# Designs tried in a protein design chat: miniprotein binders against Putative cysteine synthase. Part 6

Target 1, 336 residues: Putative cysteine synthase, of Sinorhizobium fredii (p55708)
Amino acid sequence: MLHTTVTQLIGQTPVMSIDVPGRNATLVLKIEKNNPGGSMKDRMARSMVIAALQDGRLPPGGTIVESSSGNTGTGLALAALEFGLRFIAVVDHHAAPDKIRMMRALGAEIRYVEGDFREDEVAVVERQRLAAQLGAQLPGALFMNQSDNPANPEGYTGLVDELVAQLPDGIDAFVGCVGTGGSMTGISQRLKRNNPAVRTIAVEPAGSIVFGKPGHPYYQSGTGTPAGDEVGKVLDYGCIDEGVQVTDTQAFETARYIARRKGLLVGGSTGGAIYKALEFIGAGKLTGTVVTTVADGGEKYLGTIFDEEWMAKRRLLDPAIAAQLDGWLFGKARAA

## First folded at step 19 (miniprotein)

Design k1 (from h8 with R15M)
Fold by OpenDDE base, fold request of step 20:
Structure k1 (fold): chain B 336 residues (1-336), chain A 116 residues (1-116)
Amino acid sequence: as target 1 above (336 residues)
Amino acid sequence: SPEERMEQAYRYMLMGRFDEALKRLEEVVKENPDHPEALYNIALVYFFEGNDEKAIETFERAIEVDPSNVLYWLWLAWLLHRTGRPEEAEKVLEEALQRFPESERLKEYLERRKEE
């Protein structure tokens, strides 16, 4: 098929299997980093924009407003560009410069929250407030509010249809990360509708509050709900069989490991999901075809997760994780 | 049912499966050629696919069937401007202003156009 628009490049992403020797299980990676914006968020971004245009909440040539400095912002920038819309991304001082540059390259307007914030302080509330304000005040504008937008999870239904077609022998489990909750909800609900026996494991960072654990700082970006933030309303706990936590070290070392051993650059949240998937498989808790999405690519984290000095400075390196992964993926620990 | 097809079409639109959406919408129109919502959604699908010309034609049909929806007029005018047909777009807007003199949506649209 010859595509003529950038949004047509969204979806139909490949799958890659990772064999787990000695276990009756296969880990399957849905390579969502191959979307044109570089993440699975392209799906939900397009969905939210289409929904808003369709029902007239967003007029033709209108303005999209969202609080995002990450994958959602990139996805919305793509959709805005394609559909002749303006996009305003509301960000704070913690926004990664390269992510901002990417959104600007796609024509996004960047608005910073104002105020005196600590270096370690995430201005989540202020970003949300400013985004809502801009959406209400600007003519033809709409605040997308991704965490509360029903079109968010709907955008991932097509991902499941793709998976079902790609995996004719069936899907036995899904291990996904919880950010806004949209992907976890959209994928898990659809999978369970097709097969109620599908096991769904939701992974959040250690320090996230999604599953009622105490909040503390963590380095994983674009996933979890930090202390002081609110869990997305789009998250359906009813479609989640288990909620588990993964540490930054586990997530990042796994991402590093996958790059080194499999040649696939995956993001940090994906590293966490893969680690937990393998942990469950290794413990015999998951069998059969276990699916995890590669939500974004390691290319976005070359100066952090994949930088030895960056990792070391933050005490995130742990060779024991690599040894554990060797045990799961090769049946034995590899000598260094 | 037509309602079910419309719902399915909408879901396919959200998924970016525009071919499947279009198929279902065309079935609705086949059974009811004067179904304005189906025509509206067909026009949107064409737009989402990057086919502005077919979108324009379909919005024109939607307006012919139901001229009471200001949103159809706005889409038509906007697409005409986008495709380099400003004179036609202005005519559409003039007619819309006559039909919807108190429309806040239309006023807002006109305000934004002045800023462009």
Scores: ipSAE 0.872, ipTM 0.954, lowest interface PAE 0.5, mean pLDDT 94
Fold by ESMFold2, fold request of step 20:
Order: sequence, then structure tokens, then C-alpha cells
Structure k1 (fold): chain B 336 residues (1-336), chain A 116 residues (1-116)
Amino acid sequence: as target 1 above (336 residues)
Amino acid sequence: SPEERMEQAYRYMLMGRFDEALKRLEEVVKENPDHPEALYNIALVYFFEGNDEKAIETFERAIEVDPSNVLYWLWLAWLLHRTGRPEEAEKVLEEALQRFPESERLKEYLERRKEE
């Protein structure tokens, strides 16, 4: 179809399979990095802005505000540009520089929170407070509030419709990352409406508090709920069959493995979802068609996950991970 | 029912499936041509698709069937201005001002426009 706007290019992303024939399974990757803003968050950003315009909370020519150091901000910048809105992105200095540059290139206004933070610390609470303040105080402004916005999960229902059309033999399991809960909820609810037997597994970083585990720092971005923050109200635990944790090392080494051995640059959270999907397949816990999303591309992490010095300084390198992955995919541990 | 078709259209709008949203909304207005909420959403779908001219025409119709909703007036004025028709936008705002002299939404819009 010949589209006339960039937001019309969101979605209709391809799928790619990795067969695991010794385990009676196929891992299917939904390639959400192909969205125009580079991530699956484009879907929810469009959804949230349309919802706010439709119900009058956001006037024509108004201002959207959001606390985002990453992909949500890029998606909102794109939607704001297309729909004639001003966008203020509230960030901290932990944000990836290229994600900030993307938002600026799309016309976003950047507001940094104040504070002296350690390298592994994020100012989530302060970012959210400033975003809410700006939304309440500026004329014609609205804080999108992705963690408590029903239009967030609703933006992902189209992703499932695409998967069903692309995989006519059916979907046996979905393994997805959980941050605000928007994509995990939206995808899982829709999958279970189509087939109540589908297995849904939510992956969070080790140190995330979504499933009641002890909080501690982690390097995975765009996923999890850190200690000191609250789990998003959009998360529907009822549509999740199992919650599991993945370490930074497992996630990042898997992303590096997939790049080197499959030619697909995936982001850190995707590495975590792939690791857990293959672990479950390798243990015989999942069979058939197992879907996960390539939520964003590894191109955004060249200075971190794919930088040997960055990984080594943080003690994130572990050659045993590649051996584990070889064992699950090929049935034998590969000598390092 | 009309309510079910309105809800279906809304969900399609959030997915960016504007042609499917429009089909559902057009069914509603086929049964009730003076359905102001359906006309409002049709206008928005045209706007989201980048069809500003049809959005303008549809907001004009929405105002004709329900002149009491200031939001329709604000959308029309804003669209006229952004499409290079500022004199028409000012006439719409002048009429909105006399109709809604105490509207907080209209006051807020005019305040933002002065700062641009």
C-alpha cells in the first residue's frame, strides 16, 4: 500500500524463525526494530496520542509530556511531529546519547532532571515527577503517563493480529519482556482471546521487582521495574502464566551471540527474551511455535552491549553463555 | 449496535487501522446522519491519515449537527490555520467566542496561540 505519513509505516513488521529441531520447537522473532522509530514502542506511542486527542484531554496543537530516556520518547516524538503537537521529553543523563539525538531530530524538546547520580543509578521517580508537573502546569499539556495509560497495551493488539496472519499454523507460546506491562499485557490478552491455551512468559531483568523478587541495580534498558518505582497499573498479571528473571550477562551475551551467529542485531531486552525462550525450549518446557519480539535493534547499543570495554568494565562477559546457547540449539556444549 | 461499531472504530484508530475505523463509523452515520460523535471521529480519522481537507469538511458538518461542542470549533480553527487559511480560522474563532465566551478550553487555546 502507498502510505502518505510516517505513522502509517508503524507495524506490519516481518517475522523470522530459528528452528530447534532436536527440541520440537521453532523460535519465531517478530522484528519490531523495523518500525520507523526503531522499536515496538512506536505502536503504543501512536495509540496513546490518538486516545488523548480523541477524548479531548489533548487539544489540537497541544503539548505532550513524558518521562522517557528511550524508545517511548522516540515514538512520541514521531507521533507529535505527525499530529502537529509539541513534545517535551523528560530524561536523565543516563539516557543513551543516540536516543536523545533521535528525539531532537524529530523536534522533541529535552528536559533533564537535576541530580548527582552514579553510573548505574536512574532518576525514574524524579523524571516522572517533573513530567507530571509539566503536564499539569503548562496550558494545553498532558502527561501521557505510559505506566497507567490503557491506550499503551491497546496499541499492541495489532501486533497480535499480524502474528496470527503470519503464523497460520498457530502460536503455542509467547515470551516477552515486561517493563510498564503495556506490551506484555496487550499481546498476552489478545493471544489468549484467540487461544486460551497459549503459554505466556514474562521476562524481567534480575533486580526488577515486577514479580516480587528483591530489587537491585541492572543494566538492561527499556524493561523491568526498578526498586523505588511502582509496577505499572497497566500490567495484567492474570494474562501471564509465568514470570522469570534474566541477568544482564545472559541478556547481553545472547544479543552478542545472535549478532555473530545469525546476523541480526538485537537490543539487550531482546537478548534476554531469546535467552529465556531457548532455555525453556532446551528444558522441554516449551514446544511448537514460540514467539518473542525483537523490541529494538542492536544498532542503538553499539557503545554498550557491543563494546568489549564497556562489557568488561562491568564484568558482564561470560563465555559460558555461548556454550549454553549452543547446547540448546544444537544439543551439544561447544568448547570455548 | 451503533455503540459496538463506535467501540470497534475506536480500537481500530488506536491500532492505526484508519480505513477499518472509517468503515465502522460510516455505518453509524448511514443509520443516523446527524450522529455528532461519529462525525467527530470521522474527522479525526481523516486528520490522522493526513487528509486535512476532508477533516475540515467533516468538522464543519459536526458543528452543523451539534454546534454546542467547543472542541469541534477548536479543531476546525486549528486545521484551517495549519492549512494556510488563517482568515477563515479567525472567523471560526470569532463565532466560537460569541457562542462560548466563558469556555476554559477556548481561553486556553487562544492563550497558547498568542505564545506561538
Scores: ipSAE 0.859, ipTM 0.953, lowest interface PAE 0.7, mean pLDDT 91
Fold by OpenDDE base, fold request of step 20:
Structure k1 (fold): chain B 336 residues (1-336), chain A 116 residues (1-116)
Amino acid sequence: as target 1 above (336 residues)
Amino acid sequence: SPEERMEQAYRYMLMGRFDEALKRLEEVVKENPDHPEALYNIALVYFFEGNDEKAIETFERAIEVDPSNVLYWLWLAWLLHRTGRPEEAEKVLEEALQRFPESERLKEYLERRKEE
């Protein structure tokens, strides 16, 4: 089909398999970085906007407002541009400059929260407050509130339909990241509806509070719930078999490894999901077809995750992670 | 049932599967040509697909069937303006103001338009 709009380019992403030698398991990557905004968030962004337009909460030519670290904002910017809407992205000082540049390039208005924040502090609460305020004060505006928006998880149902078609032998497990909880909920609920035996593993950063662990700062962006924030209402714990944590080092070294060994640039959260998937497979806890999403691409992290100096300065480098990955993927620890 | 088809169509819209949404909506309209909600959703699907002309035509039909929904009038006026038909858009808005003199939604729309 010949597409005529950018939002029509969302979805129908390819899959790539990674063999795990010595195990009755295959890791399958759903390449969601191929969406036009470069992430899986394009799906839920479109869904939320369509839902709001359809029921009249958002008028034609209205304004959408959201607190975003980048991926959601990019997806919303695409939808806003396509559907003739204004988009205001509420950000803080922690927002990645390249993500802000991308949103601006797509016509988004950027509003910064005001305050004295630490460099490692995410002003999530203040962003939410400002976004809610703008949504209430501006005529024809609507705050999307992605973490509490039921159209968020609904946007990922189509992803599962694609996977089912792409994997006729079935899906045995899904390993997903938890940010707002929308993708984990939407994918896991649909997978379990099709096959109740599917195992679902939710991965959050070490320092995230989603699964009741103590909060502390972490560098993984667009995933987890930091201390002082609330877990999104869209997250359905009932569809999650196990919640686990991954360290920044594990996530980022895995992303670096996948680039070097497989030639695929994946984001940090994806690196974490891949690490945990392989860890579970290596331990014999997951077998069969194990699916994870490439939620965004490493292209967005060339100056951070893929910059050795940036990683070293933050003490995030660990050669032992690469050795572990070699053990899982090549069956023999390659002698350094 | 028509209700089930409408719900299915909505789900397909959220997924961005507009072709499947349209098929189900057209089935509803085939059975009931004067179904205003189905026509409304068809118009939206055309809009989401980037077909403004078909959206305009379908909103006009929706209004003919049910002129009591101010949202249909707003969509029509907005699309007419967007497609470079401002005189027609103004006529639609004038008629809408006569029909809905106390509509806050319409007042808001008019206010925003003046600021643009």
Scores: ipSAE 0.865, ipTM 0.951, lowest interface PAE 0.6, mean pLDDT 94
Fold by OpenDDE base, fold request of step 20:
Structure k1 (fold): chain B 336 residues (1-336), chain A 116 residues (1-116)
Amino acid sequence: as target 1 above (336 residues)
Amino acid sequence: SPEERMEQAYRYMLMGRFDEALKRLEEVVKENPDHPEALYNIALVYFFEGNDEKAIETFERAIEVDPSNVLYWLWLAWLLHRTGRPEEAEKVLEEALQRFPESERLKEYLERRKEE
C-alpha cells in the first residue's frame, strides 16, 4: 500500500526468528524500531492523541504536553506534526542532546525544568509537575500523562493483532520490558485474551522498583521505575506471570552481541529482554514461540552502549555474557 | 448493535486501523444516516488519513444533523482554515458564535487563532 502520511508508517513491523539450538523454542523479534520515530512508542503516542482529539479534550489545532526526553516525545512529535498540533516536550538536564535534537527536528518545543539539580538527581517529579502545569495553563493544551493514560496500552493492541497474523502457529510466551507499563499491559492483556495459556514475563532493570525490589541507580534508559518515582498506573500486574530483573551489563552486552552476531542494532531495554528470554529458554522455563519486541534501535545508543570506551569507563563490559549467549544460540560452550 | 460497532470502530481508530474503523462506521450510517456520532468519527478518520476534503464534507453533514455540538463547528472551521479556505472558515465561526455565544471552547479557539 502506498502511504501518504507519516503516521501510516506506524505498525506492520516485520518479525525475525532466532532459532535456539537444542531447545524446543524459537525467539521471535517484533521489529518495532522500524516505526517512523524509531520505536514502539509511536503506537501509543498516536493512540493517546487520537483518543484526546476524539473526545474533545484536545481541540483541533491544540497543544500536546508531555514529560519525555526520548521515544515517547518523538512519537508525540510525529503525531502532532501529522495532525496539525503543537507539541511541548518537558525535559530535564539529563536529557540526551541527540534525543532533544530529534524532537526539535520534528517541530517540538522543548521546555526545561528549572532548578538546581544535582548531576545524579533525576528530576522526574519536577518534569511531571511542569508538564501538568503547562497542560492546565495553556489554552487548548493537554498533558498526555502517558503513565496514567488508558490510551497508552490500547495503542499496542494492534501490535498483537499483527503478531497473531504473522505467527499462525501461535504465541507461547511474551517477554517485554516495563517502563510506564503501557506496552507490557496492552500486549499481555490482548495475548491472554486470545490465549490464556500465554506466558508473560516482564523485565525491569536491576535497581528498578516495579516488582518491589530495592531501588538503586542503573544505566538502562526508558525502562523501569527508579527509586523515588511511582510505578505507572497503566501497569496491570494481573496480566504479568513473572517479573524479573536484568542488569545493565546483561542488557548492554546482549545488545552488543546481537549487533555483532546477527547484524541487528537493538536498544538496551531490548537487549535485556532478549537476554532474559534466552535465559528462560535455556533453563527450560519457556518453550515454543517466545516473542520479544525490539522496542527501539541501537542507532540511538551508538555513543553509549556501542561505544567501548563508554562501556569500559562504567565497568559494564563482561565477556562472560557473550559466552553465555554463544552457549544459548549456537550450542557452543566456549571453554572459558 | 450500532453501539458495539461504534466501540469497535473507536478501538480500530486507536490502533491506526482506519480502514477497519471506516467499515464499521459506514455500517452504522447505512442503518442510520443521521447518526451524528458516527458521522463525527468518520470525519475524524478522514482527517487522520490526511483526507481533509472528505473530512470537511463529513463535518458539514454532521453539523446538519446535529448543529448543537460546538466541537463539530470548531473542527470544520479549523479544517477550512488549514486547507486555505479562510473566508469560509470565518463564516463558520460567525455562525458558531451566534449559536454558541457563551461557549468557552469557541472563545479559546478564537484566542489561540489570534496568537498564530
Scores: ipSAE 0.873, ipTM 0.954, lowest interface PAE 0.5, mean pLDDT 94

Design k1 (from h8 with R15M)
Fold by ESMFold2, fold request of step 20:
Structure k1 (fold): chain B 336 residues (1-336), chain A 116 residues (1-116)
Amino acid sequence: as target 1 above (336 residues)
Amino acid sequence: SPEERMEQAYRYMLMGRFDEALKRLEEVVKENPDHPEALYNIALVYFFEGNDEKAIETFERAIEVDPSNVLYWLWLAWLLHRTGRPEEAEKVLEEALQRFPESERLKEYLERRKEE
């Protein structure tokens, strides 16, 4: 069909498989990096803006505000441009210059929080506070509030409808990253309505507090809930069969492995989800069709995950990870 | 039921499945031609699809059916400005001011427009 807007190009992303024949499993990757803004967040950004316009919280020609210099910010910039809105992105001094330039190219206005933050710390609480303040104080403005916005998870139900059509023989498991809980909730709830037996596994960074583990800093971006922040209200724990943690080393070495062995540049959180999916397959915990998302592309991480000096400086290189992955992908199931 | 079709259309809108949303809303209007909420959502779907001409026409119909909702007037005026028809937009706003002298939504819109 001939589309007339960029936001109509969101979704209908392809799937790619990695067979694990010695384990009676196939890992299916939903390629969400192919969305026009480069990530799956395009879906939730469109959903949140449409919901706010439809119910009148956001007037025609109004202003949206959100705390993000990452994928949510890009998605909101696209939606704002298409729907004739202003977008104020609230960021901190650690925001990557290229991410800021992308949002500016799409018409976003940038607001910086003030304060001293260590390199390995994130000013999420202060960004959210300023975003809420701007949404409340500026006439015709609205803080999207992705972590407490039901249109966030609802924006992902179309992803599941696509998967069901693309995989008519069925889906046995979904392994997904959990940040605000929007994608994990929206995808898992819809999958379980189609098939209550589907297994849903949520992956968070080691150091994230979503599943009650002690908090500590981590390098994975766009995922997890750091210490000092609150778990998103949109997260429905009832649709998640198991929550697990993945280290930065496991996530990033897996992203590097997939790039070298499959020619697919995936982001850091995707590396974590793939690592855990293969670990569960290798342990015999998952069989059949196991789905995960390529939430964004590795092209955004060329100066970090795919830079050996950046990885070495942070002590994130570990050759044993590739050996583990080889064992899961090419080894036989455990003999007993 | 009409309520079920409206709920389905809303969910399709959030997914960006505008053709599916429109089909559901048009079924509601076929059964109930003066259903103002359905007309409002049809107009929004046209706007989200980038069809400003049909969005304008449909907001005009929504106002004819229910002239009491100031949000329909704001959308129509804003769309007229956006499409290079500012004289028509001013006439719409003048009539809205007459009908809704106490509207905080209208006052807020007019103050933003002055500063922009």
Scores: ipSAE 0.856, ipTM 0.951, lowest interface PAE 0.8, mean pLDDT 91
Fold by ESMFold2, fold request of step 20:
Structure k1 (fold): chain B 336 residues (1-336), chain A 116 residues (1-116)
Amino acid sequence: as target 1 above (336 residues)
Amino acid sequence: SPEERMEQAYRYMLMGRFDEALKRLEEVVKENPDHPEALYNIALVYFFEGNDEKAIETFERAIEVDPSNVLYWLWLAWLLHRTGRPEEAEKVLEEALQRFPESERLKEYLERRKEE
């Protein structure tokens, strides 16, 4: 199809399967890294901006404000460029320089919070406060407020429609990451409306507080809710059958395994989702068609997850993970 | 039924399925050609697709059927400016100022244009 805008290139992403015949399962990867901004967040960014323009909260030629130096910021920068809006990204000095450069390349204006923030919890709160302040004070500005914006989860319903068309034999389970809760909520609610029997499993980093576990630092980016931050108000716990944690080692070693064994560079949160999906398949808890998303690409993590020195310094390497994955993928369950 | 079509179109807009959104909205307008909210959303869909000329035409129609909504005037003026038609944009704004002298939306828009 011939499109005239970059935002029309969002979605319609391919799927890739990994058969697990010894476990009567197929792991299906929805390749959301293929979106023009590099992640599934492009969908929610477009949705939030369209909703705000449609209902008049955001005037023509207005200003979007958001606290993000990650995938949401990139998606909003792309949408703002295409719809003739200004975008102010509120960041702190811990933001990766390459992430800032990418947003600037897409026309974002960068606003730094003041001060030396050593705790991620404190920096997140101050960024959100400044973003809300700018949205309230600047003429024609609107704080998108992704964690409490119903257009966030709604932006993912098209992903499910694509999956249903791509997988006509049905979907037995979805294993997804939980950040704000937008994608997990939007995907899970729509899947269950299509088939109430589908199982939905939410994966958070060990150290995330989404499912009530003690908070501690973690390296997985773009996922989880750290201690001191609030769980996104858009998260609907009622559409999630099970919440589980994945360690940084499990997530990152799985991302490295998939790169070397399948030629697919996936991000850290995707490695975590794949690890848990295969663990559930290996335990016989999931069978049939099990879907997860490749939320973003490993290309963004070449200096971290795919850097041996970076991993070793943080004691994140564990060769036993590859052996576990081999056992789940290539081992067989004994027939009764 | 028209309300169901409007809601369906809105959901398609959020998904970026602009062809499907437009189809539903055009069904509403086929039944009621002077439906101002449907015309407004059609104009927005054309804008989201990058079809500024059709967006302009449709906002002009929306103003014709409901001249009381200042937002339609602001969209039209902004689109005319964006497409290199500033004299037409100024005429639209002059008429909007006469019709809506106390509009906060209009005042905010004009303030932003001065600063740019």
Scores: ipSAE 0.864, ipTM 0.953, lowest interface PAE 0.8, mean pLDDT 91

